# VH-VL binders against PAX-interacting protein 1 (PAXIP1), part 24

Target 1, 90 residues: PAX-interacting protein 1 (PAXIP1), of Bos taurus (Bovine) (a0jna8r94to183)
Amino acid sequence: ESCQIFFGITACLSQVSPEDRSALWAMLTFHGGGCQLNLNRKCTHLVVPEPKGEKYECALRRASIKIVTPDWVLDCISEKTRKDEALYHP
Short names: E, the ipSAE of ESMFold2; O, the ipSAE of OpenDDE; V2, 0.75 times the mean of E and O plus 0.25 times the DockQ between their complexes.

## First folded at step 25 (VH-VL; framework fv_emicizumab_arm2)

Design f1 (from d3 with light chain Y31W; at its last read DockQ between E and O 0.94; V2 from the best seeds 0.78)
Fold by OpenDDE, last read:
Structure f1 (fold): chain C 90 residues (1-90), chain A 123 residues (1-123), chain B 107 residues (1-107)
Amino acid sequence: as target 1 above (90 residues)
Amino acid sequence: QVQLVESGGGLVQPGGSLRLSCAASGFTFSRYAIQWVRQAPGKGLEWVSSISGRGGSTYYRREVKGRFTISRDNSKNTLYLQMNSLRAEDTAVYYCAKEGYTWPDWPDAFDIWGQGTLVTVSS
Amino acid sequence: DIQMTQSPSSLSASVGDRVTITCKASQDISWYLAWYQQKPGQAPELLIYDASNLETGVPDRFSGSRYGTDFTLTISSLQPEDIATYYCQQYDDLPLTFGGGTKVEIK
């Protein structure tokens, strides 16, 4: 059984290429997380490569959203543990 | 220089009607949801009504439903509150307040308030 | 409706004192809580949004924190200009609701 490292997480993917988006979506879902393209109150994380865009500005306003780069997802999986989001702020 | 300015308050008899206005300036009016919040003399703050940026959605506290109507004219940067069948318990300073950030279906705190307009309902 | 229980209703402290005001929500409201300051004869002003974010222009002696459904506004060093009534407000769900307020005076 896969490690559920992203259990309880709903990630919004923004400013990611279609190919990278598909890969991140698969990785997050496979490890117990949720994924969506629109940003709303259900989201716990915004995954964005650069600190730009309307979604980033919105997430920055909201304490309920953790903003991380795609590397956060990759590192969590590779190390089989949830990493501190603060270290992955774009 | 973001600003909200209320007007239209005054003395009215029970059962009477009054229309409040809130003039906005210094920001893109249509982008933000606006609220009416009232405060009875010597009492706390009480949310009354909300309207979305484009006016498509309106919300009311239970006690004013059917009597109050919130609306806006974005071409005039003005918010309105039509108050009918006024009661003594509606006596209060009425504030209009702007939400701090705009995002679909995601309310926010009120970052800008007007100075308020007094509505007194008394026989 | 979500009830916001605010305490104390009033307090008096000296200049320089640490002041703490609390609000408890009747249910989980996440981070969707604001703190407002209302000085005598004036309109409310936003101090804190999303429970812990300091509004632009607000002195950093003001801070907010959350622990579950318990929220706290702290003034690290009370100043004369801080004489006011403070209110918490949830914006998680309608109807929007405020705490009962805390009147802060200086001895």
Scores: ipSAE 0.846, ipTM 0.947, lowest interface PAE 0.6, mean pLDDT 97
Fold by ESMFold2, fold request of step 26:
Structure f1 (fold): chain C 90 residues (1-90), chain A 123 residues (1-123), chain B 107 residues (1-107)
Amino acid sequence: as target 1 above (90 residues)
Amino acid sequence: QVQLVESGGGLVQPGGSLRLSCAASGFTFSRYAIQWVRQAPGKGLEWVSSISGRGGSTYYRREVKGRFTISRDNSKNTLYLQMNSLRAEDTAVYYCAKEGYTWPDWPDAFDIWGQGTLVTVSS
Amino acid sequence: DIQMTQSPSSLSASVGDRVTITCKASQDISWYLAWYQQKPGQAPELLIYDASNLETGVPDRFSGSRYGTDFTLTISSLQPEDIATYYCQQYDDLPLTFGGGTKVEIK
């Protein structure tokens, strides 16, 4: 099936190992999303394992950015649906 | 404490010039974009001009472009507005205001305002 | 230019009343809307940023919300010190623009 779970999502990946970054990037893009390493106003999500750092603090201020842990990406794919981001705040 | 203080307002004839200053204290001035906002007596708020933290980018409302010049001296923690070719419709209280958070290419609301300085342009 | 249509232009309410002020943007501005309070003879002060985020030190009776291009400032229980003119302002794109203001008075 053509899975577009992350359609309309532009995720910034932060504070993950190069291996995890590559995996998350592939998962997001395969399911219709965009990814980037820079946090800017094109982003809809910040994917970050821990609640710290400049990107996290910036994202907390911006109502346009949803903050999630990497588990959000995994669970959305596993359950074939976009999970509520509020459940995945680091 | 974080503070902005405007000065340099006064009475001026049409076609004249004034230079407004905004003295900043209590924060790292060079990191923040700062704006001039004006309010004609009894009227609403109107954005006039913006300058980036390092001063490399300046922006103006259409009606003042070419007549007003915003600048900053980060060594003195001071913002300026040079106002040339003044017109009666430029009569207003002029406020300086800073953005609350700075992130590249991501504008923000104005969290600190000065108390304003009155500019009156009248024959 | 992004036009901000603010309503009402003025209102009068009793202490304890719930007060609602609305701004409509002429195009999508995402969450990039601020609400300011200007008390008589004073400079504006920031209340709400990014449409719904309460600025530090602002009483929790103030809140903001967004539905599409419609933005609302709510005062859950009006107090005498809330006599002021309120302005919305978009900061999505230049030129930065303000609503026309809402003068709030106590009956």
Scores: ipSAE 0.626, ipTM 0.899, lowest interface PAE 1.2, mean pLDDT 93
ESMFold2, look of step 25: ipSAE 0.594; ipTM 0.879
ESMFold2 (binder alone), look of step 25: mean pLDDT 92; pTM 0.946
OpenDDE, look of step 25: ipSAE 0.549; ipTM 0.888
ESMFold2, fold request of step 26: ipSAE 0.614, 0.593; ipTM 0.893, 0.883
ESMFold2 (binder alone), fold request of step 26: mean pLDDT 91, 92, 91; pTM 0.942, 0.946, 0.940
OpenDDE, fold request of step 26: ipSAE 0.761, 0.739, 0.822; ipTM 0.931, 0.927, 0.942
ESMFold2, last read: ipSAE 0.596, 0.541, 0.601; ipTM 0.884, 0.880, 0.891
ESMFold2 (binder alone), last read: mean pLDDT 92, 92, 92; pTM 0.944, 0.945, 0.945
OpenDDE, last read: ipSAE 0.787, 0.813; ipTM 0.936, 0.941

Design f2 (from d3 with heavy chain T28R; at its last fold request DockQ between E and O 0.61; V2 from the best seeds 0.63)
Fold by OpenDDE, fold request of step 26:
Structure f2 (fold): chain C 90 residues (1-90), chain A 123 residues (1-123), chain B 107 residues (1-107)
Amino acid sequence: as target 1 above (90 residues)
Amino acid sequence: QVQLVESGGGLVQPGGSLRLSCAASGFRFSRYAIQWVRQAPGKGLEWVSSISGRGGSTYYRREVKGRFTISRDNSKNTLYLQMNSLRAEDTAVYYCAKEGYTWPDWPDAFDIWGQGTLVTVSS
Amino acid sequence: DIQMTQSPSSLSASVGDRVTITCKASQDISYYLAWYQQKPGQAPELLIYDASNLETGVPDRFSGSRYGTDFTLTISSLQPEDIATYYCQQYDDLPLTFGGGTKVEIK
């Protein structure tokens, strides 16, 4: 069974290329997380490469949402541990 | 500076009408839902009406439905409250209040309030 | 309608005291609860949103917490400038509703 690193995570993917989006989606879901394109109250994380856009601004307002770059997902997987999201704020 | 400024309050007879305005500045007005909240003299806060950023959705407390109409002109950064058939119990300071960050199906608290405008309904 | 039962209606405390105000929602409102401060003759100001998030510019002596449908505003060390009436408000569902308010005075 795959390591459930992202168990309980619902990630909104934003401002990523279709190719990167597909890859991130696969990685997150494979490791127990959920993904969606729309940002809403069910999201726990916003994955965004740049600190801009309405989704980013919304997430800044809502402390319940952690904002991370795609590198957060990659590093969590490579190190098989959930990294501190604060270190991956765009 | 982000601010809201109410105007249009005054003394009116029961059954009369009054239109309040709320001038917004310092933020993208059309992006945010905005509210009217009133406070009767010596009483607590009471939600009156809400309107979505684009103005497509409006909501009212039961006691004012059919008498009050909330609207907005985003080209003028102005919120309105048309109050008809006014009653003594409508006497209050009326505040306009902006949601912190408006998002579909994701409500928010009111982070900016105007100074309020007093409406007195009395014979 | 969602009822917000706020307590106490008033309190008097000394400078430096720890002050707690409570609001109980009549149903589950998740974290959609705000606290406002209204000083005499002024408009309300947002203190806490989403039950426990401190609004920008608000002193950190203010804090909010949630336990189910019970919400608490805490002033860790009451200051003279904190003389005001405080209100909780739910924004989970319409109609939006406020607590009855708590008037805080200094002894």
Scores: ipSAE 0.711, ipTM 0.921, lowest interface PAE 0.7, mean pLDDT 96
Fold by ESMFold2, look of step 25:
Structure f2 (fold): chain C 90 residues (1-90), chain A 123 residues (1-123), chain B 107 residues (1-107)
Amino acid sequence: as target 1 above (90 residues)
Amino acid sequence: QVQLVESGGGLVQPGGSLRLSCAASGFRFSRYAIQWVRQAPGKGLEWVSSISGRGGSTYYRREVKGRFTISRDNSKNTLYLQMNSLRAEDTAVYYCAKEGYTWPDWPDAFDIWGQGTLVTVSS
Amino acid sequence: DIQMTQSPSSLSASVGDRVTITCKASQDISYYLAWYQQKPGQAPELLIYDASNLETGVPDRFSGSRYGTDFTLTISSLQPEDIATYYCQQYDDLPLTFGGGTKVEIK
């Protein structure tokens, strides 16, 4: 709450259950991040559990987008620090 | 084999008109935004005009707006540039080039270029 | 309009040299920058897109980087076939604009 772990990020959530989507959305926004379901040029991250799908393929092409699994969000919060996204590529 | 081939260049008098064509093959033409880029002899590259793949949105550099019209016929896989009221400063090699990826409202670099067609505007 | 200031305008280097070409944008353009190579008498070819992504088939001696609005194309070991003019281009906003070009020659 006093830590803005996700400051400056805008995450797109893809291919997660509605239940997980709500939880991830809350986690990201509570810790200072933005969140959305559409992938566009405003995004900085794609959160996706598996390396497949239209959004995943688009994000692979764009240098502005870091691709992470939902575990990245959980571990950042658990460890109170922004973890290296490269370690969480699906 | 992805290819763009320009044609229709030539010598024209100031105030005259030309229509350039760019024939596309080897990819789904209607999916991609296409650009016209020109290069005056011995000079750098200059963007001229863009057209979206699906929506027919068109964009022009200020100096050609109102004189040039970009269009496409997706049934013929062909891009056009209608150039009217030509001026000496329009003398250049004209290239067509396609964006490398399709995604709504997210522009991309030009991955495939044609060989160019020379337009000379001179009395 | 976004101005792209490219430098140097020309350079001459030996085979095997590391070559660096820079391009500065007049405003933030995020990663939306491409590098093109144009050999004499040929059309431009894409080398780098999104500032740092190497286009398929381009030799890995080419690389791109971004620091704020400063962009760099690096050729780690210049080869004879790299004689060309190199252009940066921003595609963040219209009008699309190119740098002035860098002519690379081998001594």
Scores: ipSAE 0.572, ipTM 0.882, lowest interface PAE 1.4, mean pLDDT 93
ESMFold2 (binder alone), look of step 25: mean pLDDT 92; pTM 0.946
OpenDDE, look of step 25: ipSAE 0.476; ipTM 0.870
ESMFold2, fold request of step 26: ipSAE 0.532, 0.331, 0.555; ipTM 0.877, 0.811, 0.882
ESMFold2 (binder alone), fold request of step 26: mean pLDDT 91, 92, 92; pTM 0.942, 0.945, 0.943
OpenDDE, fold request of step 26: ipSAE 0.543, 0.685; ipTM 0.885, 0.915

Design f3 (from d3 with light chain S52Y; at its last look DockQ between E and O 0.74; V2 from the best seeds 0.00; counts 0 for: pae E 2.3 > 2)
Fold by ESMFold2, look of step 25:
Structure f3 (fold): chain C 90 residues (1-90), chain A 123 residues (1-123), chain B 107 residues (1-107)
Amino acid sequence: as target 1 above (90 residues)
Amino acid sequence: QVQLVESGGGLVQPGGSLRLSCAASGFTFSRYAIQWVRQAPGKGLEWVSSISGRGGSTYYRREVKGRFTISRDNSKNTLYLQMNSLRAEDTAVYYCAKEGYTWPDWPDAFDIWGQGTLVTVSS
Amino acid sequence: DIQMTQSPSSLSASVGDRVTITCKASQDISYYLAWYQQKPGQAPELLIYDAYNLETGVPDRFSGSRYGTDFTLTISSLQPEDIATYYCQQYDDLPLTFGGGTKVEIK
């Protein structure tokens, strides 16, 4: 749908187990989003459980990237709406 | 702590050559793209050339392409600008400047600058 | 090439005044704009990157904003140490280009 929860986002998943990565990837893509493992300027979001690492430090610097914990993905789906990313900063 | 120091400037005749050096300290040099920026006396800033952290990609402003060559030696923490076929309009203070954070295909602003080295091209 | 049109070319203001400097890009450059300060006789120093973000150690009287291709550097309360020339610079696409500069003086 043109109004799917994650329409227009491209999420980079970092620091998650292979199992959690597969689940988050499926959740994001099923609801209209894109995913990738590489952080680059195509990304709109970094999904990371802890405020550490090179991808996190890079994302902190760039105004175009919103940083969220995996809970953001889960809660957006549970509540059927895109939640404010600022509430989910690690 | 973090420092860039340019050297190699001087007086040269039109058509001559100079090699500028930029010595880096206080940071992991090979992680960062570095630029040359120049400023003619009493004028504004002008980007000259850029090189990626590993040195694989180089870029030049149109007016210096084919005459200037940017390079780096990461084992010596040193950036170079080889300047050939110099013209009067190349007269400027030349700065080296470091990208604040270098990430593939994601350019950044210049967070650390050297104090510059003067190149004067005159007959 | 992306042209950066910076205005005014110079201005004079009193200590405590709010100062604004504008920079217009000839095409969309997203957020990839920096502001530099160059004090007399010194090298440039980064103030603002990605249009909005203050570099470490920069006083919070400096701020940046963006509306489309129009960018603004604001000094909320001008101080004597802010006498300098200010440059915007886009880093979205090559060649990297600077605005013409704004010389700020104290009355």
Scores: ipSAE 0.339, ipTM 0.810, lowest interface PAE 2.3, mean pLDDT 92
Fold by OpenDDE, look of step 25:
Structure f3 (fold): chain C 90 residues (1-90), chain A 123 residues (1-123), chain B 107 residues (1-107)
Amino acid sequence: as target 1 above (90 residues)
Amino acid sequence: QVQLVESGGGLVQPGGSLRLSCAASGFTFSRYAIQWVRQAPGKGLEWVSSISGRGGSTYYRREVKGRFTISRDNSKNTLYLQMNSLRAEDTAVYYCAKEGYTWPDWPDAFDIWGQGTLVTVSS
Amino acid sequence: DIQMTQSPSSLSASVGDRVTITCKASQDISYYLAWYQQKPGQAPELLIYDAYNLETGVPDRFSGSRYGTDFTLTISSLQPEDIATYYCQQYDDLPLTFGGGTKVEIK
């Protein structure tokens, strides 16, 4: 059975290279999450390597969106547990 | 330096028409949804209409549907409100207001307001 | 439509007093709530967005909180320059709706 670490998560990826974006998308999806390119109300998380860009600025104004670096996704998977997003704010 | 400036208000008779303008400066106009908000004399704030950054989506309060038309010219950094069949209850100061970080179907708080233009509908 | 019930409609307090204004939403609007300050003869200005966040340049004596569908704006120490009418506004769904406003005066 696959670990559904990201169940209920819908992540938007921003400022990520095409290669990394594909990898993150696969990881999120494989572990029960969703991924999309556009930031909207369906998103629970914004994955961004640096604190910049319009999506980042938008997400800052939304308490419903957690902002994390790609490392959040990786660490959650490696440790098989959902990490505290606050520790991964860019 | 970010600024909105309304114009076009004035006195008009019931059933008349008026066109308001809102000139924007200091920001990338086409990236933000813009609102019209009105305030009757001595009353509270009332949302009137919204238009998306590219102008593809427009929204209206029920009481102005069919009478008011919101539009924008992004090449001129200008927002418009065409008001037809004006009624006494349309009397108000009309503000244009910029939304913060918005998407077409995701409204945000209004971070920049103009100083408003007065529309008086009276016989 | 989402109704925003704001209270009180007016209040008078002394300089230095703690002032609290409340807005109740008719349904769950999450955190999509803003507070505006409108001084006499001026346009509204954004104070707080997303229920809790202070707009840039707003004094830290202003704060916002949420308890379910109940939202509060608090002025920890009322100042003379705070004389204004305050409005809450939801932007969870269209039509966008404002509270009725609270007129704040100094005794």
Scores: ipSAE 0.348, ipTM 0.835, lowest interface PAE 1.8, mean pLDDT 94
ESMFold2 (binder alone), look of step 25: mean pLDDT 92; pTM 0.944

Design f4 (from d3 with heavy chain T28R, light chain Y31W; at its last read DockQ between E and O 0.95; V2 from the best seeds 0.78)
Fold by ESMFold2, look of step 25:
Structure f4 (fold): chain C 90 residues (1-90), chain A 123 residues (1-123), chain B 107 residues (1-107)
Amino acid sequence: as target 1 above (90 residues)
Amino acid sequence: QVQLVESGGGLVQPGGSLRLSCAASGFRFSRYAIQWVRQAPGKGLEWVSSISGRGGSTYYRREVKGRFTISRDNSKNTLYLQMNSLRAEDTAVYYCAKEGYTWPDWPDAFDIWGQGTLVTVSS
Amino acid sequence: DIQMTQSPSSLSASVGDRVTITCKASQDISWYLAWYQQKPGQAPELLIYDASNLETGVPDRFSGSRYGTDFTLTISSLQPEDIATYYCQQYDDLPLTFGGGTKVEIK
């Protein structure tokens, strides 16, 4: 059915407005990903617009977490492919 | 300066008891999980016990469970290991070590270690 | 229990040599592996955390990598001060377990 661009990912959304959070959540889940509000070891990604805050600092330490701006989500969908997360580090 | 200093080691007979202490300084002690790790003379490292920052969760290796009790007093920045029913195989240098960055339910490597205290269990 | 199989148990190399030490985990541990250095008569010191992240103050001749359940510590150019025993340690699940150690000597 729908393209599973985000299959296998679990994203934590941080520092976004309630409106943006709802939109990003829908985009990620519609395309096969998981989302949650808390950052923990189940996460694969932290989606954060700016390089600050406790979740950002924690994620910087953890090799298991890729850190991306919301643009990563938008561009993956627009281009119908998972973009390299390293290019979207805040 | 961040440091951990163990004390309370010594010579004890089999079946005896000892209490080890680990004094912490230079960091917010109550935020970090702390471990006891031991090393028998000439041997490798062996995890013994862990305690969460607030002390609500304790964990033990199978061979010491029921005999050893880990605890902490955050008002004194001190970690303890009460060792009862000691056996010859408990002979080791005992280190305390802290996790480098504490996040809920997310373990980390041990970034600061104490110098160790020797426990000898012998007849 | 997760078994960490570390190899070799000892090695001897010349100053300037590239040295590699490996650990194999008995199951997937994600990135949750540390490397420690223990110099003679001293406590262990953290070199690498989360398999590949260099601890602050550790020389950049040390690096770590992961391929599945195989983990490697590399010293790009061995120095006299690197004489030590090296241990890997998994922290994915309890009980926390260490590899058996690799004693590194200068020839």
Scores: ipSAE 0.616, ipTM 0.893, lowest interface PAE 1.2, mean pLDDT 93
Fold by OpenDDE, last read:
Structure f4 (fold): chain C 90 residues (1-90), chain A 123 residues (1-123), chain B 107 residues (1-107)
Amino acid sequence: as target 1 above (90 residues)
Amino acid sequence: QVQLVESGGGLVQPGGSLRLSCAASGFRFSRYAIQWVRQAPGKGLEWVSSISGRGGSTYYRREVKGRFTISRDNSKNTLYLQMNSLRAEDTAVYYCAKEGYTWPDWPDAFDIWGQGTLVTVSS
Amino acid sequence: DIQMTQSPSSLSASVGDRVTITCKASQDISWYLAWYQQKPGQAPELLIYDASNLETGVPDRFSGSRYGTDFTLTISSLQPEDIATYYCQQYDDLPLTFGGGTKVEIK
């Protein structure tokens, strides 16, 4: 059975290509997380490849949002453990 | 310089009416939700009312519903509070305060406050 | 309504002292907690937003922390200009509510 690495996580995907977005969406949901395109209070994470955009600026304001690159998702899955988000800030 | 300046306070009889204004400058007024917060003499802070940046949404504390009306004129960068049927317990310094950040359906702390205007309701 | 229980109501400390003010929410409000400073005869000023973020221009001797529904404002080294009443405020849900305030004086 798949590990629920992202249980309790709701990730907002932003500034990623449609192909990458689809892949990240599948990976996050397969491992127990949620995904959405809009950034709101339900989000726990913002996944962005670069530190830019309105969603990024909003997330910087909010302590409730952790900002990570797509590599965070990949590494968590690869190592079957939730990595420290602070190490993956874009 | 970002600032808010309240005006319109004064002495009024119970049952009377008063209209407060809050003039904003130094920021994109229509982008931010604005609040009224009051403080009775020697007491703490009390939220009164909120209005969204575009004015489409308004909120009130229970005790002022039906008596107070918050509104804004974004062309004049001005916030208003129409206060009707005033009571002694409405006596307070009234502050306008802007939220620090704007995002749909996501409230924020108040980063800019006016100097306040005193409203005294007394016979 | 969400109740914010703030303590103590007042305190007196010496210059250089570490000062701690606490605010407890009646329910989970996540990180949506602000701290304000109100000096005598002045309007409130924002110190901390989202429980632990220091507002721009605020001295770094001020800090905020969260543990569940318990929130703390800390002044690492009290200064004379810190004489004021401090308030916590939740903005998780309406109606917005403030703590009762803490009056800080210098001995």
Scores: ipSAE 0.838, ipTM 0.945, lowest interface PAE 0.6, mean pLDDT 96
ESMFold2 (binder alone), look of step 25: mean pLDDT 92; pTM 0.947
OpenDDE, look of step 25: ipSAE 0.413; ipTM 0.855
ESMFold2, fold request of step 26: ipSAE 0.577, 0.614, 0.589; ipTM 0.884, 0.894, 0.888
ESMFold2 (binder alone), fold request of step 26: mean pLDDT 92, 91, 92; pTM 0.945, 0.944, 0.946
OpenDDE, fold request of step 26: ipSAE 0.628, 0.654, 0.809; ipTM 0.903, 0.908, 0.940
ESMFold2, last read: ipSAE 0.599, 0.501, 0.554; ipTM 0.893, 0.866, 0.879
ESMFold2 (binder alone), last read: mean pLDDT 92, 92, 92; pTM 0.945, 0.945, 0.945
OpenDDE, last read: ipSAE 0.807, 0.770; ipTM 0.940, 0.933

